# VHH binders against Growth hormone-regulated TBC protein 1 (Grtp1): the designs that were tried, part 7

Target 1, 359 residues: Growth hormone-regulated TBC protein 1 (Grtp1), of Mus musculus (Mouse) (q9d3n8)
Amino acid sequence: MDPAERAQAARARVPRIDPYGFERPEDFDYAAYEEFFSTYLVILTKRAIKWSKLLKGNGGVRKSVTVKRYVRKGIPLEHRARVWMAVSGAQARMDQSPGYYHRLLEGESSSSLDEAIRTDLNRTFPDNVMFRKTADPCLQKTLYNVLLAYGLHNPDVGYCQCCAQKPGSSAGLRSSLTGMNFIAGYLILITKNEEESFWLLDALVGRILPDYYSPAMLGLKTDQEVLAELVRMKLPAVAALMDGHGVLWTLLVSRWFICLFVDILPVETVLRIWDCLFNEGSKIIFRVALTLIKQHQEFILEASSIPDICDKFKQITKGDFVTECHAFMQKIFSEPGSLSMTTITRLRKSCRAALQAQS
Key: E = the ipSAE of ESMFold2; O = the ipSAE of OpenDDE; V2 = 0.75 times the mean of E and O plus 0.25 times the DockQ between their complexes.

## First folded at step 1 (VHH)

Design e1 (framework vhh_7pa5_2; at its last look DockQ between E and O 0.03; V2 from the best seeds 0.00; counts 0 for: pae E 19.0 > 2, grease 24.3 > 24.2, placed apart)
Fold by OpenDDE, look of step 2:
Structure e1 (fold): chain B 359 residues (1-359), chain A 121 residues (1-121)
Amino acid sequence: as target 1 above (359 residues)
Amino acid sequence: QVQLVESGGGMVQPGGSLRLSCAASGFTFSDYAMSWVRRAPGKGPEWVSTISGSGGSTSYADSVKGRFTISRDNAKNTLYLQMNSLKPEDTALYYCAKDEYDFWSGYYDYWGQGTQVTVSS
């Protein structure tokens, strides 16, 4: 078959809207996707069988070596929400707080919080048919509730502080809020449950990613610096390039971290990352980032300017490498090498201290 | 030590009434909001009702609104749940729960052992 014919045939077979409601871009390679998916479907089937066996047991999903292994190999969509709830501790918290979510929603919200959330709603997944205002059910409403509840639950999150600070300083706070809506959106897509989405958001923002979405974003800034240090240790040539050009890592990876790769990497890849993120914690973010950089090290090293570096970092988030989510996930556990939480914790401490000393 | 002891459960016919009690000890009862939570077989816990420390504010789940009344006697350190017009779907183990001092912390600090309510014809 002529490549063009193959492409046309694939386009006819593959829906324009993906299973998660996203419209595929005009330049979407349907043929490549079909090829990928044909292989991935086999993997998904195998995983579904294994997970089904695991979950038939009377015992709730508990963290174990087996679960870790299974999570790394991917959680089937039908079990993903359940497993996320279990391994993140969100289920336990939910069970210990019956009615809490609803009480939050019954509370009085500030006009500023409301406005901030509504602004974000309009920007959240314009290419997703389920988030359109005309959708039934409209997930925007669900998203609103989740974000509202969380804003009330965690006042330290930028949503609440934007309400207290004078209009002029709003630029930095807006950036932190733009990530959370995307995260919440994906949670809603997977759980199809408003309350569960809230508790998973709590798990991510409140426990797994400390201080990412605070007004000062100190946790986020810290982790970006941690990545810089990790790159220096593991990819010294890239570090030298960055240093030589005086490139701030925040320009390159801030969106990676704030959005947890939502709208950066393919949906399935992000979900696979999140599988591990919920189970293993924030270390996964570093593994992903390092893997992307390492895989494309030579390409990155060809950069001759800051704009060129920025462009290359955008490009490395696209293509077959990131689309083949199973292979990608295998690489994130192999390519970065050893990455202990002890090391990360140490680096966080030092980087945070350095940032505080500079302020 | 915080202790919560529920009582008053039993078997009733549909349309019947029960009054649950929860005896609280080990903390300043009036300083804390108290809640009733129930768990039906095979289901997760369901929030039923909450009352503020002073008793001035009450809230109810939609499923019990108009039928159940939460109250408290701070002098007796006792929480109550008057259940009227009981339905089979109200069958559950009912727990008394102590809310955290910070109502917005989202967790119940302590739960009792529960009292069984069975509504059956």
Scores: ipSAE 0.012, ipTM 0.273, lowest interface PAE 8.6, mean pLDDT 89
Fold by ESMFold2-Fast, scan of step 1:
Structure e1 (fold): chain B 359 residues (1-359), chain A 121 residues (1-121)
Amino acid sequence: as target 1 above (359 residues)
Amino acid sequence: QVQLVESGGGMVQPGGSLRLSCAASGFTFSDYAMSWVRRAPGKGPEWVSTISGSGGSTSYADSVKGRFTISRDNAKNTLYLQMNSLKPEDTALYYCAKDEYDFWSGYYDYWGQGTQVTVSS
C-alpha cells in the first residue's frame, strides 16, 4: 500500500488522545503505533485471561513466585490499582489507618506550601486533557490534595520547597519542580482514586525510594552514583568514555530517577516498569537504566563531547526499542545480567559515604 | 546540534577577578534559563548561579552571593559570570548548563566541557 494512504488510514483508526488522556503529538507515527498495538493487543488479551483466573483463585493478591512471574509479564490496566496496592503494602497501611488521609487534608498548611504545589500543578501534564484547568472533572484538584496530604504526612521529605530550595533563590526564580507531582499524577490516572494514590505515593517515597525527596536529595544522588559504578562494572567501554569526558552522572540521568521515567519513556513502558517496581523494589530502576545504556552502547561510544553525550542520552529513551514495551521488559531481566541486592546495598554504602565526605 | 562552549578561566591570586563566558548554539537561547555549576577536584557538582530566559530574574548560592554576577546577552547567545573577590575555595571546573525550562527547574539537559578556575597564591 502507498505509505501516504497507509498513514491516513491508520490516523482514522487510532485515537488522537491515548487511553490515559495524553494528546498524541502532531508528528506522531500512527501507522507504526497501529502495527505495534495490533501485536501487543494479542499479548494484553492473553494476560487478561491469565490474571482473571489468578485473581478468582485468591482471597487477595499476595507476593509470591507466581505473582512475580505474572507482574513481570504485565498487569492488565483494569487490575493495576488493586495489584499495586496489594504488592507494595499500601493496602495494608490504608486498612490500618481509616480516615487518616481525610484528616490530613483538614490539617493546617502554610501559604508557601500551597504556592509551591500550585506552581507545580500548572506545569504538570499540559498535554493531558484531564489535567487542564478547563477539564471537567479537573484532576488538578485531586493532584493538589494528594501532594498536600503527603507534605503533611511526611514533613522530613514532604513537599516543603522552602526547606529543599537552593540557598539564595529569589522569589522570581524559584525552583518549583520536585518530581513528586509527575509520580502522583500517574498514580491518579491509573487508580482513579485519590486516597489509593496517596498510599501508593507513600509506598514509593517512604519505603521503595530511600531519601530521594529529602532536602539534600542524598538517596537520589547516591543511586545515580550507584548506576555509574554499575556501568563501570558491566559496560567498561561506556564508563571509559564517561570518565574521559568527566561526565556528571547526577545531571545526566536525574530525571530517570526523580520522575521514575515519567515523560522520559512512553506511558505503556513506564506502567510496565512500575508494575515491577511496586513488586520488586528499587533494583528495577537500575535494570531499566543499564538496559537502555547497553542496547545503545555503540551509538553512545560515537560521542565526542559532553553535549553530544547529553543528546545521545535523550535519543536512547525514544524509538521502537522503548515503545515495544513487552520485549523491552523481557530485556531488563536478561541484558544487564546478574544484579543482586547485596551488590546494590554495598554500592549504596560506598557511594553515600563518598557523597557525604564531599559535603 | 546543541553546543555550549565555556571560556575565560585561568589562574588568579586570592582577591582577584575573572569573567567567564559561555557561547551557546543549536537552540533558542532566550527560551531557557541558564546556570553556572562548578566541580572541585574530588567533589560533586555544586550549583553557583542561575538566570531566567528573559534575564529578569537571577539567583546565587550563598557562598558566592555579593561576589559573583550572572548575566546574559540574548542577541549574542552568550552567558556570563563575573567573579570578584575570588577565594581558594572557588577553585573548580566551571560548567555552563542549560535548564529544560525558561525558569530555574534544576533539570539540566545540556552542559559544556567546563573551564578551569584556579585561585592560588
Scores: ipSAE 0.509, ipTM 0.823, lowest interface PAE 3.1, mean pLDDT 87
Fold by ESMFold2, look of step 2:
Structure e1 (fold): chain B 359 residues (1-359), chain A 121 residues (1-121)
Amino acid sequence: as target 1 above (359 residues)
Amino acid sequence: QVQLVESGGGMVQPGGSLRLSCAASGFTFSDYAMSWVRRAPGKGPEWVSTISGSGGSTSYADSVKGRFTISRDNAKNTLYLQMNSLKPEDTALYYCAKDEYDFWSGYYDYWGQGTQVTVSS
């Protein structure tokens, strides 16, 4: 059976809508997906059995060496919300704040916050059947509520600030707001719970990713410079290429960081990365980025111009290396080598100071 | 080998004070947020207070605000909890807890053995 015949047969067997509600694109490789998923389903079944035993254990879900190992190997979809809530600290915050989310929703929002959210809502996940107005339930209202509550909860970081300053509306600010709607959308798809999604968003935006979504985006800019320094340490030929062309890392990786790989990597891979992100924190972003760059170092080094470099960085987020999510996740914990919080903290301090000296 | 060793517990009358210490070893102490967590008889763990790796940020449970002060000495690898105006409901086994991150996540990867605090007349 030739590849075209295999593709036609797989298209007939593999659902057009993925498990998360997304329509598969016209160029989706159904045969490759079917082969990948048949293998991955075996892995998921084994993990489900192990997770069921762990979750019936004495202490419930809490951070441990065992939970860290299990999270790295994958969280079954039926347990994802519970485990994310537990390991991120979102459950503890929600338990300390009974009624808080619902009281935020009872408050009156400004017209500028409402308009900003509704504008981004119209652009969020048009290819997801659960976000269509004909869906029952329709997740557009759920997404609106989560984003509204977060903007009221954290007005210095959320949607509220973009509407106070007309001249300050830049492409960077729009990307930041768009990133939060994508993140919240994924959280809603996994948790199917407004309040849990709010507290998981707070865990990411308020704690794990400090100052990524503020107007200055200092934390985002800092971590992009930290990546640049890590590349200088670990992949000096790539660093030399970037320096030789004068390319700033923000041109290459901003969407990776601000959207947490949503619309960059395949959904299954994004969710596996988020499993680890909630448990281990922001160093996971660096592990993913370094693994992508290291795996494709020779390909990147072929670039002869800034547009070539940008195109290669888009291409390295596609293909079997990232679609085969179980193997990919194994590599993010081996390929970068040592990556300690001591190193990251030192680099963050120096990079932040350097960025502030420029302003 | 991560080790956390609490000390300074004891029996105190209501309104009294105690100062808890936690000696840390086996990791770079200043890189991690540290918390005090307590476990009253027959209850699950209750978060009390957290301090960032540098010591620049602190947080407290509502039940202890204004009465307890968390601090750290990164040169001595030691975490502290000053407990003033103690009440019978503060009776618990107090644990020193290491976060895996430099910020408070609400979950911890290492706990000590705990030091008993008993507040009764």
Scores: ipSAE 0.000, ipTM 0.130, lowest interface PAE 19.0, mean pLDDT 82
ESMFold2 (binder alone), look of step 2: mean pLDDT 83; pTM 0.832

Design e10 (framework vhh_7pa5_2; at its last look DockQ between E and O 0.01; V2 from the best seeds 0.00; counts 0 for: pae E 20.1 > 2, grease 30.2 > 24.2, SAP .713 > .668, placed apart)
Fold by OpenDDE, look of step 2:
Structure e10 (fold): chain B 359 residues (1-359), chain A 121 residues (1-121)
Amino acid sequence: as target 1 above (359 residues)
Amino acid sequence: QVQLVESGGGMVQPGGSLRLSCAASGFTFSEYSMSWVRRAPGKGPEWVSTISSSGGYTSYADSVKGRFTISRDNAKNTLYLQMNSLKPEDTALYYCARSYDYIWGSYEDYWGQGTQVTVSS
């Protein structure tokens, strides 16, 4: 078959809307996807068998070496929410706080919070059929509730401060909210449960990702600088390129971090990343970023200007490397090499201090 | 205009078999998942089965699993439902529906007029 014929045949076989409700882009490579999926399906089947055995034997999912191994190899969709809830501690918090989520929703919200959330809703996954206003069930409503509840739960996040501060500081609030709505959206897609989504969001924003979404976004800025340091250590040529051009890493990777790779990487790849993120913590974000950069180091080093660098960083988030999620996940645990939490913690401390000194 | 026309319904004895057909027109049939939904007297609609656009994936309600088989012929723009080992509980109006497959289930945007299946001794 002619490559063109193969492409056409694949397009006819692969639905335009993916299993998560997203419309595939016009330039979507259906043939490549089909090939990938055929192989990945075998892996998923094997993983499903193993997870089923694991879950039948134990009254609950507990953090262990075995669970860590299994999580790295992927959590089947049918078990993903359950495992996320368990390994993140979200289930325990939910169990300890019966009715808390509903009480939050019954509370009085500020008009500013409501408006901010509604604004974000309209921007959240316009290409997802499940988030349409006319969808049944209407995930947009669910998203509203989750974001509202969280804004009330954690007033330190940018959503709540917009309620207190003057109308002019809307730009910073918009940026912080833009990431959280996407995260919440994916949580909703996976859990199919509004309250569970809330508690997983709490786990991510409140515990795993410290102050990423605060008004000052100090945690986010810190981690971007940490990545810069890690790149300097592990990929000195890339670091030299960045320094030589005076490129701020925030221009390149801010969206990666704040969105936890949502809308940056393919859905399945993001979910695999999140599997590990819930189980192992924020270190996974650095592994992903470093792997992307390392894999495409030669390509990045060809850049001759800041716009070119920016373009190349966009390009490295596309293609077969990131689509093949299983292979990709293997790479994130091998390519960056050693990355201890001690090192990350140290770098966070130093980078944070430096940022505060500059402010 | 999207049109779905069901056929093949009738009266059968318990344990009997029927094959339903649905002729689709007015859209690119091969690009859409298709579903069968049934409505029994006095009951709400019940999802029966879904088949992906290519036919590579099929799903069934627990109530019909192992007895019913959904299939499609994209060249003929036709959806099928082979129903074996029919039970009185299967008595319903059966609808063909264009659907979207997603992890939350299926969403049906167009429905046929339905074909009556009656299982009685």
Scores: ipSAE 0.066, ipTM 0.497, lowest interface PAE 2.7, mean pLDDT 91
Fold by ESMFold2, look of step 2:
Structure e10 (fold): chain B 359 residues (1-359), chain A 121 residues (1-121)
Amino acid sequence: as target 1 above (359 residues)
Amino acid sequence: QVQLVESGGGMVQPGGSLRLSCAASGFTFSEYSMSWVRRAPGKGPEWVSTISSSGGYTSYADSVKGRFTISRDNAKNTLYLQMNSLKPEDTALYYCARSYDYIWGSYEDYWGQGTQVTVSS
């Protein structure tokens, strides 16, 4: 059968709405997806069997060598919320805080916080059927509540919009994208639970990624400089290219870090990354970034200008390398080589000090 | 190179109390989360409790919530587990473990030799 016939057949068999509620784009490659999914289904079946055996033993998720390996190999969608809550510490925080989330919702909001959230609601996931204003259960209200509660919970770490910070800075950012609203939206889609989504957001923003979402965003800026140093250590040819053009890493990777790859990588790949992020912490972000750069090093090195470098960094987040999520996740734990939290902590201290000395 | 040495185990009657200690050396104790893990006779390891590097966050297995309290003294490089209202099912070898890379949900990468806790009439 020729390629056109194969494409037509795949289009008839593959649903237009993905399992997470997102409409596939008009140019979606149904044939390539069907080929990928037929092989990925075998992997998913094996994971489901292994997780069922693991979970039958006690009715709770326990931190262990076995759980870490299972998380790295993928959490079945039906167990993601339960596992995320357990391994992130969010379940324990929620259990120790009865009624707290609901009391936050009874609190007074500033008009500026309310306006920021409402502006972003209309732009959050326009291609998701569950977030449309016409949806019977419309998740926009749920998203509003989670973002409101978090803004009241952590006033010093405010709601941050990707497009609101710099005039003319939208070259690598979509004006409708906001980091915390995208993160909260994915949490809501996976947990289907407002309070659990709040505590998972707190795990990410309050503990895994401290100071990413404060007004100064010092933690985010620090980690972008840490990536620069890691690339200098591990991928010196790429570092030389960046130095030669004077390119700022924030231009290339800011959305990777602030949105935790939402709307950068395919949904299933993002969720696989988040599986590990909740269990193993912020080191995962560096593993993903280094893997993307290392895999495409020859392609990146062909760049001849700053706009060309930006275009290449956009392109390396597309294609089969990231769509085939199981193989991708295997590579994030091999391709970067050794990467200890001791090394990351040392680099964070040095980079933070350098950033503060410049101010 | 990392050393974790547990102490404070022993025999106790049901309803009694024990306080376990773990002396840490060979690493910067204040930079790591720490956990207690136990192994009952003939069973695999069971996570008991974890405490963040600063001590600001603690978590407990459902089976011990309200009865056990984890704490740490970063000045003395020591981890503690206060165990109250002990039950026969708490009988186990209790290990001190360093949590790898995380203040929560961490993988335990180094373990002590364990201290035996026996709860019997």
Scores: ipSAE 0.000, ipTM 0.106, lowest interface PAE 20.1, mean pLDDT 81
Fold by ESMFold2-Fast, scan of step 1:
Formats: sequence, structure tokens, C-alpha cells
Structure e10 (fold): chain B 359 residues (1-359), chain A 121 residues (1-121)
Amino acid sequence: as target 1 above (359 residues)
Amino acid sequence: QVQLVESGGGMVQPGGSLRLSCAASGFTFSEYSMSWVRRAPGKGPEWVSTISSSGGYTSYADSVKGRFTISRDNAKNTLYLQMNSLKPEDTALYYCARSYDYIWGSYEDYWGQGTQVTVSS
């Protein structure tokens, strides 16, 4: 094609870019998405007056019954970073460590840590216009800085350390956990601030999800087994199907836990989940998982093989049920029924012990 | 739409060899790690082997190490499993699966329909 025809074709293309910078594929119903998003913003705008009073009257956000109710009903887009920082404890840690993030970046980095991070950068949100190498400002550079700082900050995270601690154990194994980069990417998209993203990543990886990103990923594996036990307690027919086929829950739900639903659920729904996750902790992950499985119970029970079960679990994360994020968030607090941290802590202890006995 | 189609299974005598293939479509094959997972009759799935996106790094279950070799051809979007010195205990339905990078565990998100391997006298 000549240059004039190529330029005309380029001008004829209408980019289907969402408010977060993601280009939507041609088969995506973008008109329906625009209608949904317009309605969703109206809901958040109606909350803005109450949130403005809450943020101004208390010198900041502190955990309370009122804040819990407000967070569950949605945080206005413009306040999300501030609220996440406050309710997660990230703001307090940042305030206690002035200049720490910048000192990490000015320190000596290992070549192995640098290579591990760069390997992940090119495949982190290739469909997002702000993560392209040609973008200005380039969020890929911001993502590099946050991941580099975190790899130097947390010696318990195996991002580069497992290769350094086990030299020659397996030539060319990557230190990437294939999840932390997507989490950090979403934090950068919302905060638009490197240091806040670093401290929010610390809140998630260091406190809310302990041992998820350790070398053995023991906490992540433990929580998948906790979900299996919760399904046995609350959805016994689904548990019987899984046991009957001998399917491992890791085959179905690993990405739900590794990436905290990033690239699994719609962006708006993930952000609403993270609103509650930062405020109420890891029990939110189990509420989301149980709601997805319960809503699609009859569909799942039609499965006749392990690949069929896997395919159905990919389908239940799509469609109107998960796109209508306001209604979905209401259902995660009603549909699974009672779910206490006492129960989760007990199940975590027994599941972790069972996994450690196997290793 | 992600599709994984296995082939190459069959019946062999103990000590025999088989080569399994998996044709992948609907995603950028060269960007994903790939795994073989098997299910013996009446038992749960057992992870067998994983290969990195480039093919440079491989891992194996202890039960198959030294006997099986995983490989891939990114130009053909095809995954392979060369199985040597087959034992009756290797009798299973063998699944091809798409995986995330493997260091501490196997995380498969799409599976094929499987191909049957039967080792008997």
C-alpha cells in the first residue's frame, strides 16, 4: 500500500480506548460499554458529596463503619488513590519512611533483577496506550521503577532473590512471579504516582496477602485450598463435581489470586474489588470467588470433563453479571452468606499445614 | 478463541516410546510457557512437565525425569512430549495446557481435550 492510502486507512480507524487507556478488541461491544460506563460514573458522582465531607471533616480517611459502607458503594475515581493509601496503612508507612523509595532507586541494582523486570515490561498491558515505549509520559518506565524498588525492598519476595539465593539451581529460570507486574501496573494507572504505587504494592504483597509472592508461593497456594474448603462448605454440589473429576483448583482460579482479578474481570469491577480489598482485607477475594461460582453453579455442574470445567470457569468471569459492577459488588456481600476472618484464619492454618507436609 | 489439540497417543508395550504433539491456536504461543498434565484412571491430575516461552528452560516431575523430554516449535505453534522407557504407571490421559512462567508451581489456564496413552503387555 502507498503512503497516502496507508495514511487514509489510519485516519479512518476509530480507536476504542477506554478511560484507563486500554484498546478494546474489534469484537468487544464498545457502545454497550460506553453506555454502562456513563451510568456507572453517575452512580459514583452521586456519592461525591458524601465522600468530600468525609475526606475534609476528618483530616483524612480512617477505618470506621461509615467508611466501610462508603467503600462498598464505590469510591469516586478522583479520590481512589487517597482512600487506598489511607485505609491500607500505606500512607502511614510512607510518612514513617521519608525518602526511602527514592534511596532504593539510587542504590545499586543487580543485573539479574534488572533483566527479570525488563522481561516482564513488554508483555505488561500491551493493549494499553500508556504502557507503550513511545508513550509520553511512559508508564512502562514508571512500572520499571516501582518493581525495581520493590525487589530491593522485600527480601522475602522471590522476584529476583530466588535466583540469587540458588545460583546454578536451574539455568535461565526467571525470578518473575507473573502477577506482581500486573498488580503494580494497575496501581500506577490509578495513582499516577510512583511512590504511592510502591507503598500500595507493599500493603498488598507485604500485609494483605502475606507469602503470596514468597519463593514457594505458599500463601497463594494455601488460599486456593481455602477456597476449595469454602466451596465444600457452601456449594457442596460444585465440590462433588471437582472431586469426581479429580481437578486441582489451581487449574481454575490461580490467575484470580496471582493477579487479584486483573485481566480476568472488567477494569471497573477489579477497581471496586480493590476498594474493598484495601479496606477489609483478603476475605474480599473469597467473597468474589464464591459469588462467581454460586451465580454460575448450574452452568458449572453441566461440565463432563476437566477441559470442560476449565472452559466454563473462563466463561463465568465474562458477561453482564461481572460488567454491572455496582450490582456485582452488592452480591459479594449477600450471596456467599457469612464469612469471617476467624473461619478464614482457621482454614489457612489447616491448609498451609497440609501443603507443608507434602513438600 | 484459545484452542489446544493433542495427538500422538496410543498403545505401547512397557519400555516403548511415544511422541505427543499439541497444536495451539488463538493466542501468541511464543509468549506463554506450556505444560503437560496427565490423569490416570480414577486419580486426580498430575503435572508432568513445563517448558518456558523461549524453550530455553524446562522442568519435570520426578516420576518422569530422565525418560520424558518436553520441547516446542514456536514457528509452528506446537508443543511436544517425547516419552521413552514407558511404564504401566504412565498410563493416563495426557493434556496440553497453557501456563504462566514456572518457577515455584504450574499455573495452567487453558487445557486441551487430552490424548490417551496406554502402556500394557
Scores: ipSAE 0.051, ipTM 0.553, lowest interface PAE 7.4, mean pLDDT 82
ESMFold2 (binder alone), look of step 2: mean pLDDT 87; pTM 0.872

Design e11 (framework vhh_7pa5_2)
Fold by ESMFold2-Fast, scan of step 1:
Structure e11 (fold): chain B 359 residues (1-359), chain A 123 residues (1-123)
Amino acid sequence: as target 1 above (359 residues)
Amino acid sequence: QVQLVESGGGMVQPGGSLRLSCAASGFTFSDYGMSWVRRAPGKGPEWVSTISTSGGSTSYADSVKGRFTISRDNAKNTLYLQMNSLKPEDTALYYCAKDHYGSGSYLEEFDYWGQGTQVTVSS
């Protein structure tokens, strides 16, 4: 079949707006997406059947070897909120704090926190029909509430001091909540529940991602250095290229960490990553990063300058490799090899100490 | 295709001056913030200066503040860096960088980098 005829036929069958409310771009490959989704629908159907049996009538989910295996193979969209709440510990914290979220919203807010959030709202998902000011229902108001509650809940975030880490850049004038808005936005899209989104944000920011959104962003910087050390151990040729050019990992991967791959990888792939992230913790971020780098190592090794390295790192987050989310998720557990929390904890301690000595 | 072409580098004695230029094409130049980044021999990249879309706001690294001036000409799609009172420690390859998402970006990131222009300060 002629490629132009295939594209036209696919465009008529595939919705302009995706299931999450995002407008597909004008250059979107409808034919390639239709092929991908037809294949993936078989997987989704099989997973739905298995999860329905696992969840039949019991109302509860607990961490186990079986749940770990099921989560790695994908949580059906309709069960994500329930499973994420259960395996992250968010449900337990919500149950221990009845009315807490609503009391935060009834409290006094600072004018600086309000201004910071409203600035971020104007930049959050302009391509999503549900986050536009004219939308009904307007998820922008829901996002405002979640971010406001979180800023009041966690005083270590919600200040413009993270701007001090990039003095003199246009980023130096941005809200200190930048990054959390994209994470909270995805949580709202998936849970359809404001309070659950708040408690899941607390699981990510308060427990899974240490100090990522504090003024110094020390945890974010630490984890980028941990990735650099993992690359030295597992992909020494890539490490040698980076060292040879004196490139800073911050220039390459900061958005992978601070946004948890939101707007970096396809939506379906991000959700599959978050399934595992909520269940297994931060080691999943390193598995994803190492898999991306390893898959494209020959391509990366062709780089001859810092700008060329940066361009190649932007390219490796696109294409069929990351769009075929089921195969991609299988590879994050095979391609990087062994990776323990013991190793990550040791590297975090070393890298954090080194960064603090430089401050 | 987005293209950034730096020029104006060279060898100067300490206390001398150089003016770097970056010719931009393939995008609406006036919609994006621009930056200069340098890399000294044996060191990682160091941010030097940033300028807003209109040129109304500028920022500088402490090491160059008072000596360097960033400017832009949106009609000519050109970014400039005027470097005065040059020191041996200013010796580096200087890159022109285009900010990500334009002036409304929630998270600043450099979309594209030029190939760089060499500045050497020695007696």
Scores: ipSAE 0.000, ipTM 0.427, lowest interface PAE 10.6, mean pLDDT 83

Design e2 (framework vhh_7pa5_2)
Fold by ESMFold2-Fast, scan of step 1:
Structure e2 (fold): chain B 359 residues (1-359), chain A 120 residues (1-120)
Amino acid sequence: as target 1 above (359 residues)
Amino acid sequence: QVQLVESGGGMVQPGGSLRLSCAASGFTFSSYWMSWVRRAPGKGPEWVSTISSSGDYTSYADSVKGRFTISRDNAKNTLYLQMNSLKPEDTALYYCARDLYEGDYVFDYWGQGTQVTVSS
């Protein structure tokens, strides 16, 4: 077959819009994707059978060694909302707070909070058919509600908490909700439930990732420094390269942390990461980051300047390594070696203290 | 595919002027705040200046206030930095950066940089 005819046939088999509503780019390699998907479908079928048996067991979904093993191997799309709600503790918090989400939406909001959210809406997933203003149902409205409710629920992450009263302050004020819009958007796409998305956002922002979206972003800055220390411990050659060039880790990895890999890694890979993140917590972020850096260590070590390092870090989040999500997820648990919450907690304490001393 | 391409760097005598440009593609340029960041030999990166998406707000590092002017042309997807009264201390590689959080110094994309050398 003519390569153009084969490409057209492959494109006909693989829809232009993915299962989450994202438009595939015009240069998308349909033939390579079809080859990948035929192999991946076998894995998806095997997982679906095992999860169906697990979910029919007594007591439903609870944190256990079996659930941990199953989550690491991937949650079927149709069960993600239920499992995420259960293992994150979001379901319990929702059940303890009947009507709370709807009461938040009945509350008063500031013009600055509204403006910040609407700015975020316009830049959130322009390539997704469900987030277009003409879509029915329009997920932009759902996203607006979740972000508004969260800004009112947690004033420390809302735009209004950083608002100064001085002239010109609105032009210089940041939207602490940017980044959170991408996270909330993915939650809405997966749960298809506005209130569940709110409580899952609360699990991430309020417990798993504290201070990531506050005005100072101290938790985000802290975790980037924790990654730097982990790289010094586990990948000393890479650490030496970074130190030699005086590079700031913020220049390389800020979006990995603030967006939880949304729009950095392929959608399926992000969802597999979030499966583990909701079940095992923030150490998963460090496992993903270390695996990306370790896999591409030789490539990174070829860098001769800060722009070259930045370009290489942009490249390591693309390609087959991250697209083959099943193999990638196996590697995040083997390649970085041992990584305990005790170590992460200790590093967070020392890095946070150092950052606060600088301010 | 987000791309930022800087130009306009070069060698200049102290007291001279240079105008840097940054051509942006692959995203809606008019929706993002933009910044200039520099790295001098033997030093870490230093934030220089930021401009809001509309161009209505600008901010500058104390070291460049009154000498540098940031501007943008949203119709041409181009960011500018007009540098006047240049000092030897301004010698650095200058980067164009996309500001994710409207002036919060959180950059998700960078150009390759353009070299500015101020020497006698």
Scores: ipSAE 0.000, ipTM 0.256, lowest interface PAE 18.1, mean pLDDT 82

